# Ledger of designs, part 189: VHH binders against q84jc2

Target 1, 232 residues: q84jc2
Amino acid sequence: MSKMRNLVEEKFLEFYESWVIQLELYLHQLLIAHNNNTMSETELRHLISKLTTHHKAYYTAKWAAIREDVLAFFGSVWLNPLENACSWLTGWKPSMVFRMVDRLRKSRVVLVEAQVKKLEELRVKTKFDEQKIEREMERYQVAMADRKMVELARLGCHVGGESVMVVEAAVRGLSMGLEKMVKAADCVRLKTLKGILDILTPPQCVEFLAAAATFQVQLRRWGNRRHYVTHS
Short names: E, the ipSAE of ESMFold2; O, the ipSAE of OpenDDE; V2, 0.75 times the mean of E and O plus 0.25 times the DockQ between their complexes.

## First folded at step 12 (VHH)

Design gd25 (framework vhh_7z1x_3)
Fold by ESMFold2-Fast, scan of step 12:
Formats: sequence, C-alpha cells, structure tokens
Structure gd25 (fold): chain B 232 residues (1-232), chain A 125 residues (1-125)
Amino acid sequence: as target 1 above (232 residues)
Amino acid sequence: QVQLVETGGGLVQPGGSLRLSCTASGFTFDDYAMNWVRQAPGKGLEWLSAISSGGGYTSYADSVKGRFTISRDNAKNTLYLQMNSLQPDDTAVYFCAREIDMWSEEYTGSDFDIWGQGTQVTVSS
C-alpha cells in the first residue's frame, strides 16, 4: 500500500527544499565574510540582516502550515531520519545553540566581560523557558491518558453521527494543544537567536551564524549519507 | 502609528467575485506574516487564510479552499484577498490581522496583535 503525502506535507516540502538551497548560498557568503578582514561593519550588518530575514521567512511559513496540519511537523517528510531524531518540539532545542556561542570564547575576536555576562543571563532565561514548555508537554501527555480520553477513543470505534462529532471535537482539541506548544517553542527559539545577535558584534554574529548554518547543513548531509549498522 | 486599513467590500450576488485590499502603515510590512479573518452576523471570528512574510507560503481554512486566494505586494505594503464563487454564508465583516513578532513577543496563546477596522461583504440575491 503506497502512503501518499497530504497537501500540507507536499507544499511545505517544496518550500523547505528551496529554503535550504538559499541557506547554503548564505552560508557560503558567511564563510567568505568570516575569512576576510576587508568587509565594513555596514556590509556585515547587511549580511546578518539577510540571514534574520531568511529565518523569519521559515517561521512565518511554518506557522501558516501548522494552522492547517501541526502533525505534519512531527516526523516531517522533508527531513531525513537523523534531522527528525535531533528535533525538540519540531525544531532545534534553544539552549543547544549556546554550544556554538561557546566557540566564540576561543576565537580571535574575543568576547568582552559584559558580553559573557549577558550571554549567561540569556542562557539561564532560555533554559527556564524550555523547562516551562517541557512541563506543558508533560501535562499534555497526562491529559491524553486520563479516563475521559480513553472513553472517547472507545466511542470512536462505533459508527454514529453524535459519537463522530464528539471524537472530532476531541481530536481538534488535541491538535490545538500541540499547535500552542510548538508556537511557544518557536518564540523561545527566535527570542534566543535575537538575544544572541543583539549581544554580539557584527564579526561575532557572522562567525556564530556560520557555525549554526554549517551544523544545520552538515546534519542534513550526514543523515542523507546514512550507513546501515548491522548488530551481531 | 501602526495601522491596517481594509477596502474593497460591498454588495455582490451569489457566484460573484470581490478583491479585498489591506494597506499597512507604521511598521516594516515584509517582516510579518499576514492573515484574513471574518466575523459573520451573530457569530465568532473565523480564520480564513495566512501568508508568510515573503509570500513564499500560503494556507487556507477548509471553508474557502479553492475559492479564495491570498497574496501580498511588499513594495506597496498591501495584502489582498481574491474572493471567487461567493455564497450567501460568506456574508461577514472581513479583517486583515498582523501575526505576532516571534522575535520580540512572548507567546500568550494569541497569534495576532494588530487588526484592521474591517470591511463589510454582503452576498445576497
């Protein structure tokens, strides 16, 4: 039996493939800028702006898509299995981005004490926001296991107009809950990214964005070149 | 300073077409996703359609798929809704709404922060 993709999956797959191609082009520009000492601060700011605009295009497209089908983003067909395995609520885990920031402590363009302090404050805030969302995820999972939800699932096994409507309402409620958690997570992601970019100088922003884009592109390539592991 | 103004509403016969426009001012229009929402007499708000900040992705409520088309012109700070095959139950006040800025706002459960005043669409024979 062939499994056909739904319309949201097909449409977002087309969008995502184009988005990744443009990300790779921006990564090339970031690497050139990072290796050259001749670009002005204004030129670096224009490049950083291109990357922030590109990420805004992704998240606004994602929200449009999840309003139709949030479940398409859990086990996404446009992502390989490795990319899907590394996701946290349909995207990157916000606190993990600070591992890329830590490399700037060892770069030729060193962080000043005031930047280090602000980055640590942002890291603490980001972890707090993540924990808040994880508590909502736990509450969601507990609610799905309660007696009333089990009874509604049982009701769905029988054909009848009234029971069909009740089950449909419950399924809509579950989807709305997931949608709100994904949107909360996306806001934490973008606020974290903005916070980092606001703290860093333009050369440091270029280095950080290059590291982030490199990781995203390489994770995709690693997953696409997957080797089968045989266990004895 | 930040405002959205809808135009293009009016009276139309069943099966007819209308194009709504929403002009934005006071903010960087191309940074935001935009949406169309309607409210029929005596009913709640119904989301109809969304368009991403650059126009690269669009989505629609099941009630309007295949009949309505959302588009934007970022150079003109204008959002559009092309409405075809209009039915009497499409009679409503139509609002354009700006989606929250994910970069600067905490998510509170509401997707929209700025609304237009609305434009009346009446479909009757």
Scores: ipSAE 0.823, ipTM 0.931, lowest interface PAE 0.5, mean pLDDT 87

Design gd3 (framework vhh_7z1x_3)
Fold by ESMFold2-Fast, scan of step 12:
Structure gd3 (fold): chain B 232 residues (1-232), chain A 125 residues (1-125)
Amino acid sequence: as target 1 above (232 residues)
Amino acid sequence: QVQLVETGGGLVQPGGSLRLSCTASGFTFDDYAMNWVRQAPGKGLEWLSAISSGGGYTSYADSVKGRFTISRDNAKNTLYLQMNSLQPDDTAVYFCAKEIDMWSEEYTGSDFDSWGQGTQVTVSS
């Protein structure tokens, strides 16, 4: 219910809605550029730069928000249930973007052998980084079953002063662990995105970014049509 | 070479106000989040506030929420902290800090890769 939302949830919801509206406007520009084939390389690089800046704005805002409340990003109120179901550690799973890269094999601008090799190397590295984070998530979950943590949870049922302080310290520790994992995942996401854009030509970058933005926008529209939850 | 220079510190009475500035050079200022962090004598570093790369999102530590306002002027490569209703426990060295480059750096547990020299704020009668 809306009354249970904290200030970070409300503030980031406002930010995210504006950010998505601008993403849809950039998607429109990407589709025009892809279809018309009349834009210069300089114009394409400028458009790619706008998308890169837009993603930087999202991740810098996200890190500012998680510094206050990382838990707001688990089961986010600004995402519909379908978007939340598709999330991996508060965002897109890095290796999934390579499925969009497969679309470029049928592009009007053919991938050269050197690009295919570099993309495969990046895919392998990305998958390795993902697995490293997944092992850290497993360790985190196991630590929750630790004797000390179970005992702290029991103390949390009491509202006495010393018990409250101990529980608050434990919750802060847990949140810091989640924050570290989310930030590690975000770095893998952005290094993967940068790696792809560095390998691709400007026309291929436009096609890739259009595919990614189309998927993100479409997923949101599908989820919104199925879920009639009223938000205050 | 990244350089951050803080100015605006000084002595102020309880209940007073100060505006801190941080001028940045050596990097594309509008690509990075900026932060204010302080260190009181004998204490560790305390994060105070963050602002996103374009200024579209800000955040604050509970200790300063409602009293301090972070802002930036990307055309001037300058970060600001407006401090109102200053209290004696706000006495500290104030640092501006640049967030790491998420695009090229492996996350090592530190959010910041560059710091200024700091500016001293003393709240006393």
Scores: ipSAE 0.846, ipTM 0.942, lowest interface PAE 0.5, mean pLDDT 87

Design gd4 (framework vhh_7z1x_3)
Fold by ESMFold2-Fast, scan of step 12:
Structure gd4 (fold): chain B 232 residues (1-232), chain A 125 residues (1-125)
Amino acid sequence: as target 1 above (232 residues)
Amino acid sequence: QVQLVETGGGLVQPGGSLRLSCTASGFTFDDYAMNWVRQAPGKGLEWLSAISSGGGYTSYADSVKGRFTISRDNAKNTLYLQMNSLQPDDTAVYFCAKEVDMWSEEYTGSDFDYWGQGTQVTVSS
């Protein structure tokens, strides 16, 4: 957890709080649409488009922010500890959304066999893309302990010699590596979301988006209502 | 097909101002972040500023913070860069760049998939 907030953390906190408020408003609209059953396909597609645009606004804002400070997204100050504990590479784990899709098979809006097949194909591809990123993260973590990095850490302890430039270059390299991994993960997230929405009918999309938004909002509320004392 | 066309460059005195515009076509403009990038003579590309798809978040390189302002008009498919307090080292070709399609494409290591032809900004005296 960051104890000091920089300009990026303050600016993104303001953005995120407004973004979550709008998400809750869209969730309300999704729940009304789901319960009403009188909305036209055009009206449902319009609502789905609003949610799609809202998620794109988040990820484009995130990428703008990580160009200045990617580390702000590891242990984010705008997320509570529960939200941070549930993060995979600064966001939701792509394959987890298929758990919400599985709920649609048990709902009144039943998936047809062609949809089930396409969703399974998408699930397999998403898991493959996820594992590729996880292997890259493993390589990154191992590289942190290589001989050159250990030597740079030793040099950083010698203030009188002023090896500041060498340490700064190493930190820049580490940040660039993290940026690439986060961006790769975000692309998997959005491709997975798009893939699901492309496979589902508009009523099923509304139900899926409502489930996803409900989980996000509730996870935030559960974390914010936490009342405990740190041991020691 | 995607097209980005920059205008507004020119010769300006140190301390002066210029407003660059970039007109976009061939894609849904309000779905993508837009960026300004420059290339000074004999140097590599330098990212300057980004704006989120809806305009709700902006970011800037340290070299231009407080002097440059990025904005967009989604109804006009136009990106802007207001440049104030221009200095000789701001002399460069300025490009608008479309951010990659996170929604449909795998990340290749490049943040931008389309660029304009650029507009020359020369700050001298």
Scores: ipSAE 0.828, ipTM 0.934, lowest interface PAE 0.6, mean pLDDT 88

Design gd5 (framework vhh_7z1x_3; at its last look DockQ between E and O 0.92; V2 from the best seeds 0.81)
Fold by OpenDDE, look of step 13:
Structure gd5 (fold): chain B 232 residues (1-232), chain A 125 residues (1-125)
Amino acid sequence: as target 1 above (232 residues)
Amino acid sequence: QVQLVETGGGLVQPGGSLRLSCTASGFTFDDYAMNWVRQAPGKGLEWLSAISSGGGYTSYADSVKGRFTISRDNAKNTLYLQMNSLQPDDTAVYFCAKEIDMWTEEYTGSDFDYWGQGTQVTVSS
């Protein structure tokens, strides 16, 4: 049964589709830059700035949408099942990007000792922040199953009118908690990204961003292909 | 120094319209989402609307959906709120609020780091 999309889902889906198209364009530019060793540092920095601005824009839109319906992002209909399966608190897991950096190190990217040290420090911090958020999230999830919530759920099933209103109010309260967690996670994401970019040289940034964008685009393509196969 | 200055408030009859403006300075306006929030007498802050940094996405509270329209002109560093079909319950001080810098800030539970002084909107017959 095709899940009936709400207005927020539809609106954000449209936004996201456009955003992804632009991301693909930037990816193309990143790949060109990566393969062109003649680009100046200024040009590389400009490209990095455009891409980072693009990502920032996504999150401003996301937060706007979350204020209307945070729950929409826990079942993001604009993402395919594969993308959703890889999501941590409605987005990419911040600590995942360090694996991408590690991959770069194994390839053509040479990091100096100072960079390696800084990256490790950042990794530790990022993981700590993730765990903190996870613990808070767990608290909210467990609270949903407390006696009060169970009673509300029971009333909601058997009694209409006022009971339904009470349940709705409770859900709103929970949603507010979830919203805080999601926003906290987003801040960790962006801070982690910034941290990495601050450590890497412009050429390294381009390579990293190209790899990250490639992964994101390919994950979407792979997931879509599977989805079409399932529904064809 | 970050500054947000709201204008356009006033007295209007029920069913009337107002257009609020918020002029921003002291930061890169087009890098941040902007919001409208209001506070009615004796009530808490109520978020009304948000617009993404590029203006590509807008959102609204249920209380104002279909009546209010948020927009921005990044070239002018100005945020707008078109308010139609105003009702007495819309009487409040209206604030523009700058969203926090997610790029550098840790989330502390507040979505906004700067507010304007507010502009009074009174809807009365």
Scores: ipSAE 0.899, ipTM 0.965, lowest interface PAE 0.4, mean pLDDT 92
Fold by ESMFold2, look of step 13:
Structure gd5 (fold): chain B 232 residues (1-232), chain A 125 residues (1-125)
Amino acid sequence: as target 1 above (232 residues)
Amino acid sequence: QVQLVETGGGLVQPGGSLRLSCTASGFTFDDYAMNWVRQAPGKGLEWLSAISSGGGYTSYADSVKGRFTISRDNAKNTLYLQMNSLQPDDTAVYFCAKEIDMWTEEYTGSDFDYWGQGTQVTVSS
């Protein structure tokens, strides 16, 4: 990987590495809680609170980084964000979290009917919120296509003074719009997570959070292995 | 009741330094990112700096990068801004701002839900 990284991207990756290490420590605690069955409801809720605080901390760092340079989060995919499967506004589509919910339903005693109904209602609400964001993304499609030329200018391909001012204004306008859309998507992600945790019992929350943490830790390990494998 | 109180403003010579404080109450301070924003005379609001809820990530506007340092003490519910190499262009009312509750709120385009009353910083010859 000989890709050039900007300063914001490098700073955030350093934060993310520390964040994932702490997530692994919380995962260990979640697995102990799941396997031992000795924790009180108060202790389970305290552990769940630690995990929710940790997830919030990730997003507060992300928003701080985005205010400095949102384009750092749109790596090579920002050139075609509306046509790229990985372009769902710098993250996974919020409704993808229901894959973990589906695993709970397969691997545990059947959720009670009231929980299933509430989870389906939440899934519908989450998809509705996604559709609202997708409509906003459509109005930026022409701006995204035109940003190939802006990328050349940002990398130092200058033209005359008035052309530079127009390009700089267009980049600022695009960045402001993208920042707001990323933040809207992040709020949908967090509200969906909260909704799931509100519906599940504390033991079910522990199992859900353990599955989610396992997935995130594996994504970091997979990224490191991919970097290591392509190191030459 | 959420309350943010800025202190530490004042009159300073060009090239001088000030340290601003923002004391928070009425919410769980360590759950939220905090920001500094300023408003110069006759100008709109300018975002200056953000710090993540745990303090593990900080960011700065280009206009203050290298001169200003944001920090927080979650045990004291206090946000800080160390301002060095101050110039007349830094004259403004400085506000601390609490980010919205991402956990419960729908994003409507507003990043901050509570502001302090501000503290005046004046840099003059």
Scores: ipSAE 0.654, ipTM 0.882, lowest interface PAE 1.5, mean pLDDT 80
Fold by ESMFold2-Fast, scan of step 12:
Structure gd5 (fold): chain B 232 residues (1-232), chain A 125 residues (1-125)
Amino acid sequence: as target 1 above (232 residues)
Amino acid sequence: QVQLVETGGGLVQPGGSLRLSCTASGFTFDDYAMNWVRQAPGKGLEWLSAISSGGGYTSYADSVKGRFTISRDNAKNTLYLQMNSLQPDDTAVYFCAKEIDMWTEEYTGSDFDYWGQGTQVTVSS
């Protein structure tokens, strides 16, 4: 399956590079909108819609790719080491996004008490969903230490044929478990993003999305610079 | 009302080709990934191919790679599957399936929330 793994990594790397270029273009538009207090609500909503569509496009492409090779997302060749080090189940940790929301409260756009209450309710719900997935990860890791898995690893030193078939079935089972956990995590990510955007006003949404995109783009640039420095 | 309608199935000889179409209505077609899934006689469901919401990424099951091509026309709310080099083992009912809305839904272990009625493909030996 190594040829199929190479093709998935190559195809998704190509997709991701194009997706990031478009994210940078949208970031430029968000920064202009953030600094221009004369944009209409309709114009702001249209820009917010472009960003939500862009994020949805990423996750629909990701799920298509993980149906072929979920393991490509745990050692992602399209991400630099810094980006990979910051990943939780192949992406951003849902509860951490509230740190960007907290910054809105300390910056130029003031949240009203009703919004603060709804954001805290969303934070609690997000953390609950996140912990449910973490419990599934713990069960998965314990299952990998199961006697059957240890025995299959030992058997791999002895025979081919029948042993190969049994090992392949076990590996498929492991991949299916990872795929389900990643999909559950992605749903929590997008529901959390939607919840935040539903609570915030259009100008606040633009500020939030600009902060998020700025961090994502800068994290990539910081990691790429470090990689370049170590390249001979 | 969400509806998915498949057409284009039929009887074909080994080595032949068929083009399946799936017309979607009742939802914003270009917001969702679309998939093709089949069920062979006496077998379970087998995922075949996926296409991202904007068509920018496609994927395929090993059994159909190089033979089948998925595509979509978002202006026409239509999904396609071009099937080439058909084999007797491709005999199945073919379904188009809409991916769940990650934006609003909890993941329950199912990737798909709506399915078409299916179209029969029979490859004679």
Scores: ipSAE 0.853, ipTM 0.946, lowest interface PAE 0.5, mean pLDDT 88
ESMFold2 (binder alone), look of step 13: mean pLDDT 80; pTM 0.806

Design gd6 (framework vhh_7z1x_3; at its last look DockQ between E and O 0.89; V2 from the best seeds 0.00; counts 0 for: grease 24.4 > 24.2)
Fold by ESMFold2-Fast, scan of step 12:
Structure gd6 (fold): chain B 232 residues (1-232), chain A 125 residues (1-125)
Amino acid sequence: as target 1 above (232 residues)
Amino acid sequence: QVQLVETGGGLVQPGGSLRLSCTASGFTFDDYAMNWVRQAPGKGLEWLSAISSGGGYTSYADSVKGRFTISRDNAKNTLYLQMNSLQPDDTAVYFCAKEIDMWAEEYTGSDFDYWGQGTQVTVSS
């Protein structure tokens, strides 16, 4: 029902706005920690843990919302057009975080050879996992043009009680397929993020998380400026 | 070592209320989403409700929306389901289910890795 989809969109928009505000507060803490060499390893690990917990809050909320309406996450109303244009299967593309790691290497982040090797192994695995999901997406798109789906679409054009029921069953099947692919992609995202954090030292983790949060916050600000100017 | 124990089920008349509890142990409770799922006699599993790791987001199946409320107390490692306006078709075994660890596990098509043994709810006059 469109009524239920509006409620999911409104409810997740409220959640997301609060989540982003807290992300900005954590970003401020990360930037302070990065610029000050006075924090202990225990204090740095605590800050990293706060960010990890914050991302867990987002993904567990996302999966709860997806159980009601996965389509709300394709062209999300809580994201501006720029954020939506940069999404890959409802979120960030996992391999893109390695570009962020590469940028950090040009700064003051000194990675030992063992870390470089582990990051390269993780990059290869992440690319492989992405390709598996992209093949699933291709198969899903081909299935949309299957003869049975075309027949169901024709029945939907001749609206009646029986045709409505058949179309609704087909739409449920399509939504279940999208839900599976989004969940698989989210697992690749979080395993990639965990892998990077496991390889990096606490100070390097803080710098990486600060860079990632900065990019996310700035992308939102850039897109909101465009949307505001268009609206004004 | 992971254990989920449901309590609070029983016999209730139509229009009545029950509160189910699920006590968790063996994992960091506040890192995971928790869910309620039921199985009516001779039927398959039906997902009812989910709550995010920090409790900041909740969701419900159409069949229970407006009647059931999910909540959690992370300090007590406990999940709750407040059930109001119970009807005969709510008769089922109710399970709490732990969501998979997205950070450690490959997605296999199943959202849940651990389930409780269930608690019986019977709505009958």
Scores: ipSAE 0.862, ipTM 0.949, lowest interface PAE 0.4, mean pLDDT 88
Fold by OpenDDE, look of step 13:
Structure gd6 (fold): chain B 232 residues (1-232), chain A 125 residues (1-125)
Amino acid sequence: as target 1 above (232 residues)
Amino acid sequence: QVQLVETGGGLVQPGGSLRLSCTASGFTFDDYAMNWVRQAPGKGLEWLSAISSGGGYTSYADSVKGRFTISRDNAKNTLYLQMNSLQPDDTAVYFCAKEIDMWAEEYTGSDFDYWGQGTQVTVSS
């Protein structure tokens, strides 16, 4: 049964598609900047700023959308199954970006000792924050099976008008909790990203952002190809 | 200092329309999502609508969907709420609310960090 997309899903899908197109354009610019060592520091900073602004735009849209329907992001229809499978709390896992940084170090990026130390500190902090969020999520998940939820489930089986209202209220309460969790996760994402960018030089930032954007775009492309193959 | 100033409230008959404005200052307006929230007498705060930093995405509560339209002019640092088909149940103080800084080190659990003083909307025959 083709899950009828709700209005939020459709609207965000449209937004996201446009956003990804713009991301690809920025990626192209990042790659040019990376391959052309002739760009000034000012130009590089400008490019970094554009990209960061683009990401900010995404999250402001996301947060607007989750107020309307946070559940839409738990099974995001605008993402392919591969993208969804790689998602942690409705987005990329913050600690994943450190692997990208490590790869950069292997590809001729020379980090000074001070940078390495700061990155490690950030990594530890990021992991701690992730774990904290995971514990909170676990608490919410377990709470779903509490007496109140069981009662709601029982009431839901007897479809009376009053029962529907109670269920809706309960779902709203849960959604509010989930919204907080999603926002917390996003804050960790953004904080981590900012932290990395603050540690890296402008050229290194460009390289990192190019790698991250490439990964995101490629993951989408790979996932889409698999999805189209299964429907043909 | 961050300031949000709402205007445009007033008395309107049922079925009427109002346009609220919120002028922002003291922060980079185009970096933040903005929201409209209202509080009716004796009731809690109700979120109504949100708009992304660039205005590319908008969201609405079910209670106002199809009747209210949120927009923004970043050049003017102004947020708008067009309210159509107003009903007595829409009587409330309407607030402009700034989304929290997403880049902040700690998520405080609050949705908004700054509010305006609000503007009174009264729908009465």
Scores: ipSAE 0.887, ipTM 0.960, lowest interface PAE 0.4, mean pLDDT 91
Fold by ESMFold2, look of step 13:
Structure gd6 (fold): chain B 232 residues (1-232), chain A 125 residues (1-125)
Amino acid sequence: as target 1 above (232 residues)
Amino acid sequence: QVQLVETGGGLVQPGGSLRLSCTASGFTFDDYAMNWVRQAPGKGLEWLSAISSGGGYTSYADSVKGRFTISRDNAKNTLYLQMNSLQPDDTAVYFCAKEIDMWAEEYTGSDFDYWGQGTQVTVSS
């Protein structure tokens, strides 16, 4: 029995599937550039720009969609359960991206002392920005719990026209608050991504973007295989 | 620097159609989502529609869904709003709005950083 999807979920599923296909094509280009050392610096910067533009395009589509239904992005139908389980406020957790940088540093990427210092400064700022959002989410959770208490107190009673309008305004306000927190988180994600790409050299950026895209693709593939159905 | 210029407003009868245009300059148009917003007389701003940077995703307020169509031509740096089945309560000044630069240092709570001067749409019998 399939889950019923609303219009936002159906439209974004279509968008996301196309977006991921294009990400996989860019990953192929990143792996060629990474593995064969075949591209000039200007060609590398062009490829990096394509990836940056592709990620920005995702967020412009996401922000358009959340204006209609922010809740569609919590437990999204276009992601498998593993992808959803790894989400923090509808996306990758900004501070976790530095684990990928750390793994690259230990295996392949040699960073100059100035780069290491700048990355540490960025890591600290990213964690600080994350904590600010987590505090705002706690305030939201408290406010939502208080509104649920009011709704629970209405058990067995009638709701008048004026109280319905007040409740609808309060629900709209909570939805707007959740949307604001998601947008703040997205800006931290993009600021962190930009910060890393600004610190790394073009070959290092290709290595990082390849690793990030590979992780995203593998997480999707692995999660989908766990839900593999028997073909007859 | 950044400029957004709306055109195409006017007087129409109920049930009529108009096509609004917004020409953009001073920024890389195809990097940003674009939006239409309106303000009816004596009322606040009402968001109507958004379109993603590449045009691959569009969204609409319930009040205009099915009647209005947002589109963009990135080669011409132009945003469009096709408005069909217009009714008197669609009477408003219509603005195009540029979404913020998501690479910004921090999110300030505002979704738009630049607006046009607006174009008047009047729907009357």
Scores: ipSAE 0.751, ipTM 0.907, lowest interface PAE 1.0, mean pLDDT 85
ESMFold2 (binder alone), look of step 13: mean pLDDT 80; pTM 0.809

Design gd7 (framework vhh_7z1x_3)
Fold by ESMFold2-Fast, scan of step 12:
Structure gd7 (fold): chain B 232 residues (1-232), chain A 125 residues (1-125)
Amino acid sequence: as target 1 above (232 residues)
Amino acid sequence: QVQLVETGGGLVQPGGSLRLSCTASGFTFDDYAMNWVRQAPGKGLEWLSAISSGGGYTSYADSVKGRFTISRDNAKNTLYLQMNSLQPDDTAVYFCAKEIDMWSEEYPGSDFDYWGQGTQVTVSS
């Protein structure tokens, strides 16, 4: 089968590679800040702001790209197979981020009871929003499967110009709903991230962001090494 | 508080060029993607182009690819649309639109929370 990149895939791959390089540089700064305990609150808030701005750059670029080709994000050429296998609606699953929050309870940085209560409330809200989107996606997938099955039955065993038109109509229908669902999922992701950062102190934010970035960078490295070993 | 003001529209001959500008105030301009959208007489809204918050990524509708270029100057809080090889069917009111705040709200079903008043572009001989 042909595996050709389109213009959106090429442009976003170039963007993403640069974005990941900068994420690794920010991760280095986060780890230094976490280990030294010498930075002021103002310096920590500035570093946290850099990470927030970096994530804003990613999501604004993503939305620009999906307006042209949302399907590029469901089989991303800029992600390795392991990264793609771990994706939920083109990105990280919002509720999974709370596992990184759980690490803060076991670290040097102690969460106070007021923070624990707010994080639990946020976890419940995030899970609710996530399940709402999952129900919409399931409904969408069922409708698309029924449509494709009916179209295939009508075409029978013989493929002609009609099958091309049917496939094109199905693809257009698919993309119309997917863009909306991906954007809803991204809003849940970023609202969850903001909620966590608003609850945590600056040192806790640095530890949390370091854990999140470490996982993202390591997942990419694990997948890249496995792919290379498999194909070498 | 939030304000978007488009300028640069006018009458131009087929094959001509125009540069539209949109000045923004009342929000942190460099935190948000910006978009250009148009509405031709008697037709609905048509999205044309998007630019990411830092300007690192741009996208275009098929109808304007290769002819229009989106750009921004974050120091000046200004969005631009360079329009080349203009055609009569480019005649429309052109709006700049601010992308929603993904961090603060549930997705409302629309990408845009604020729009300018629009600037008229007429392509005619």
Scores: ipSAE 0.839, ipTM 0.939, lowest interface PAE 0.5, mean pLDDT 87

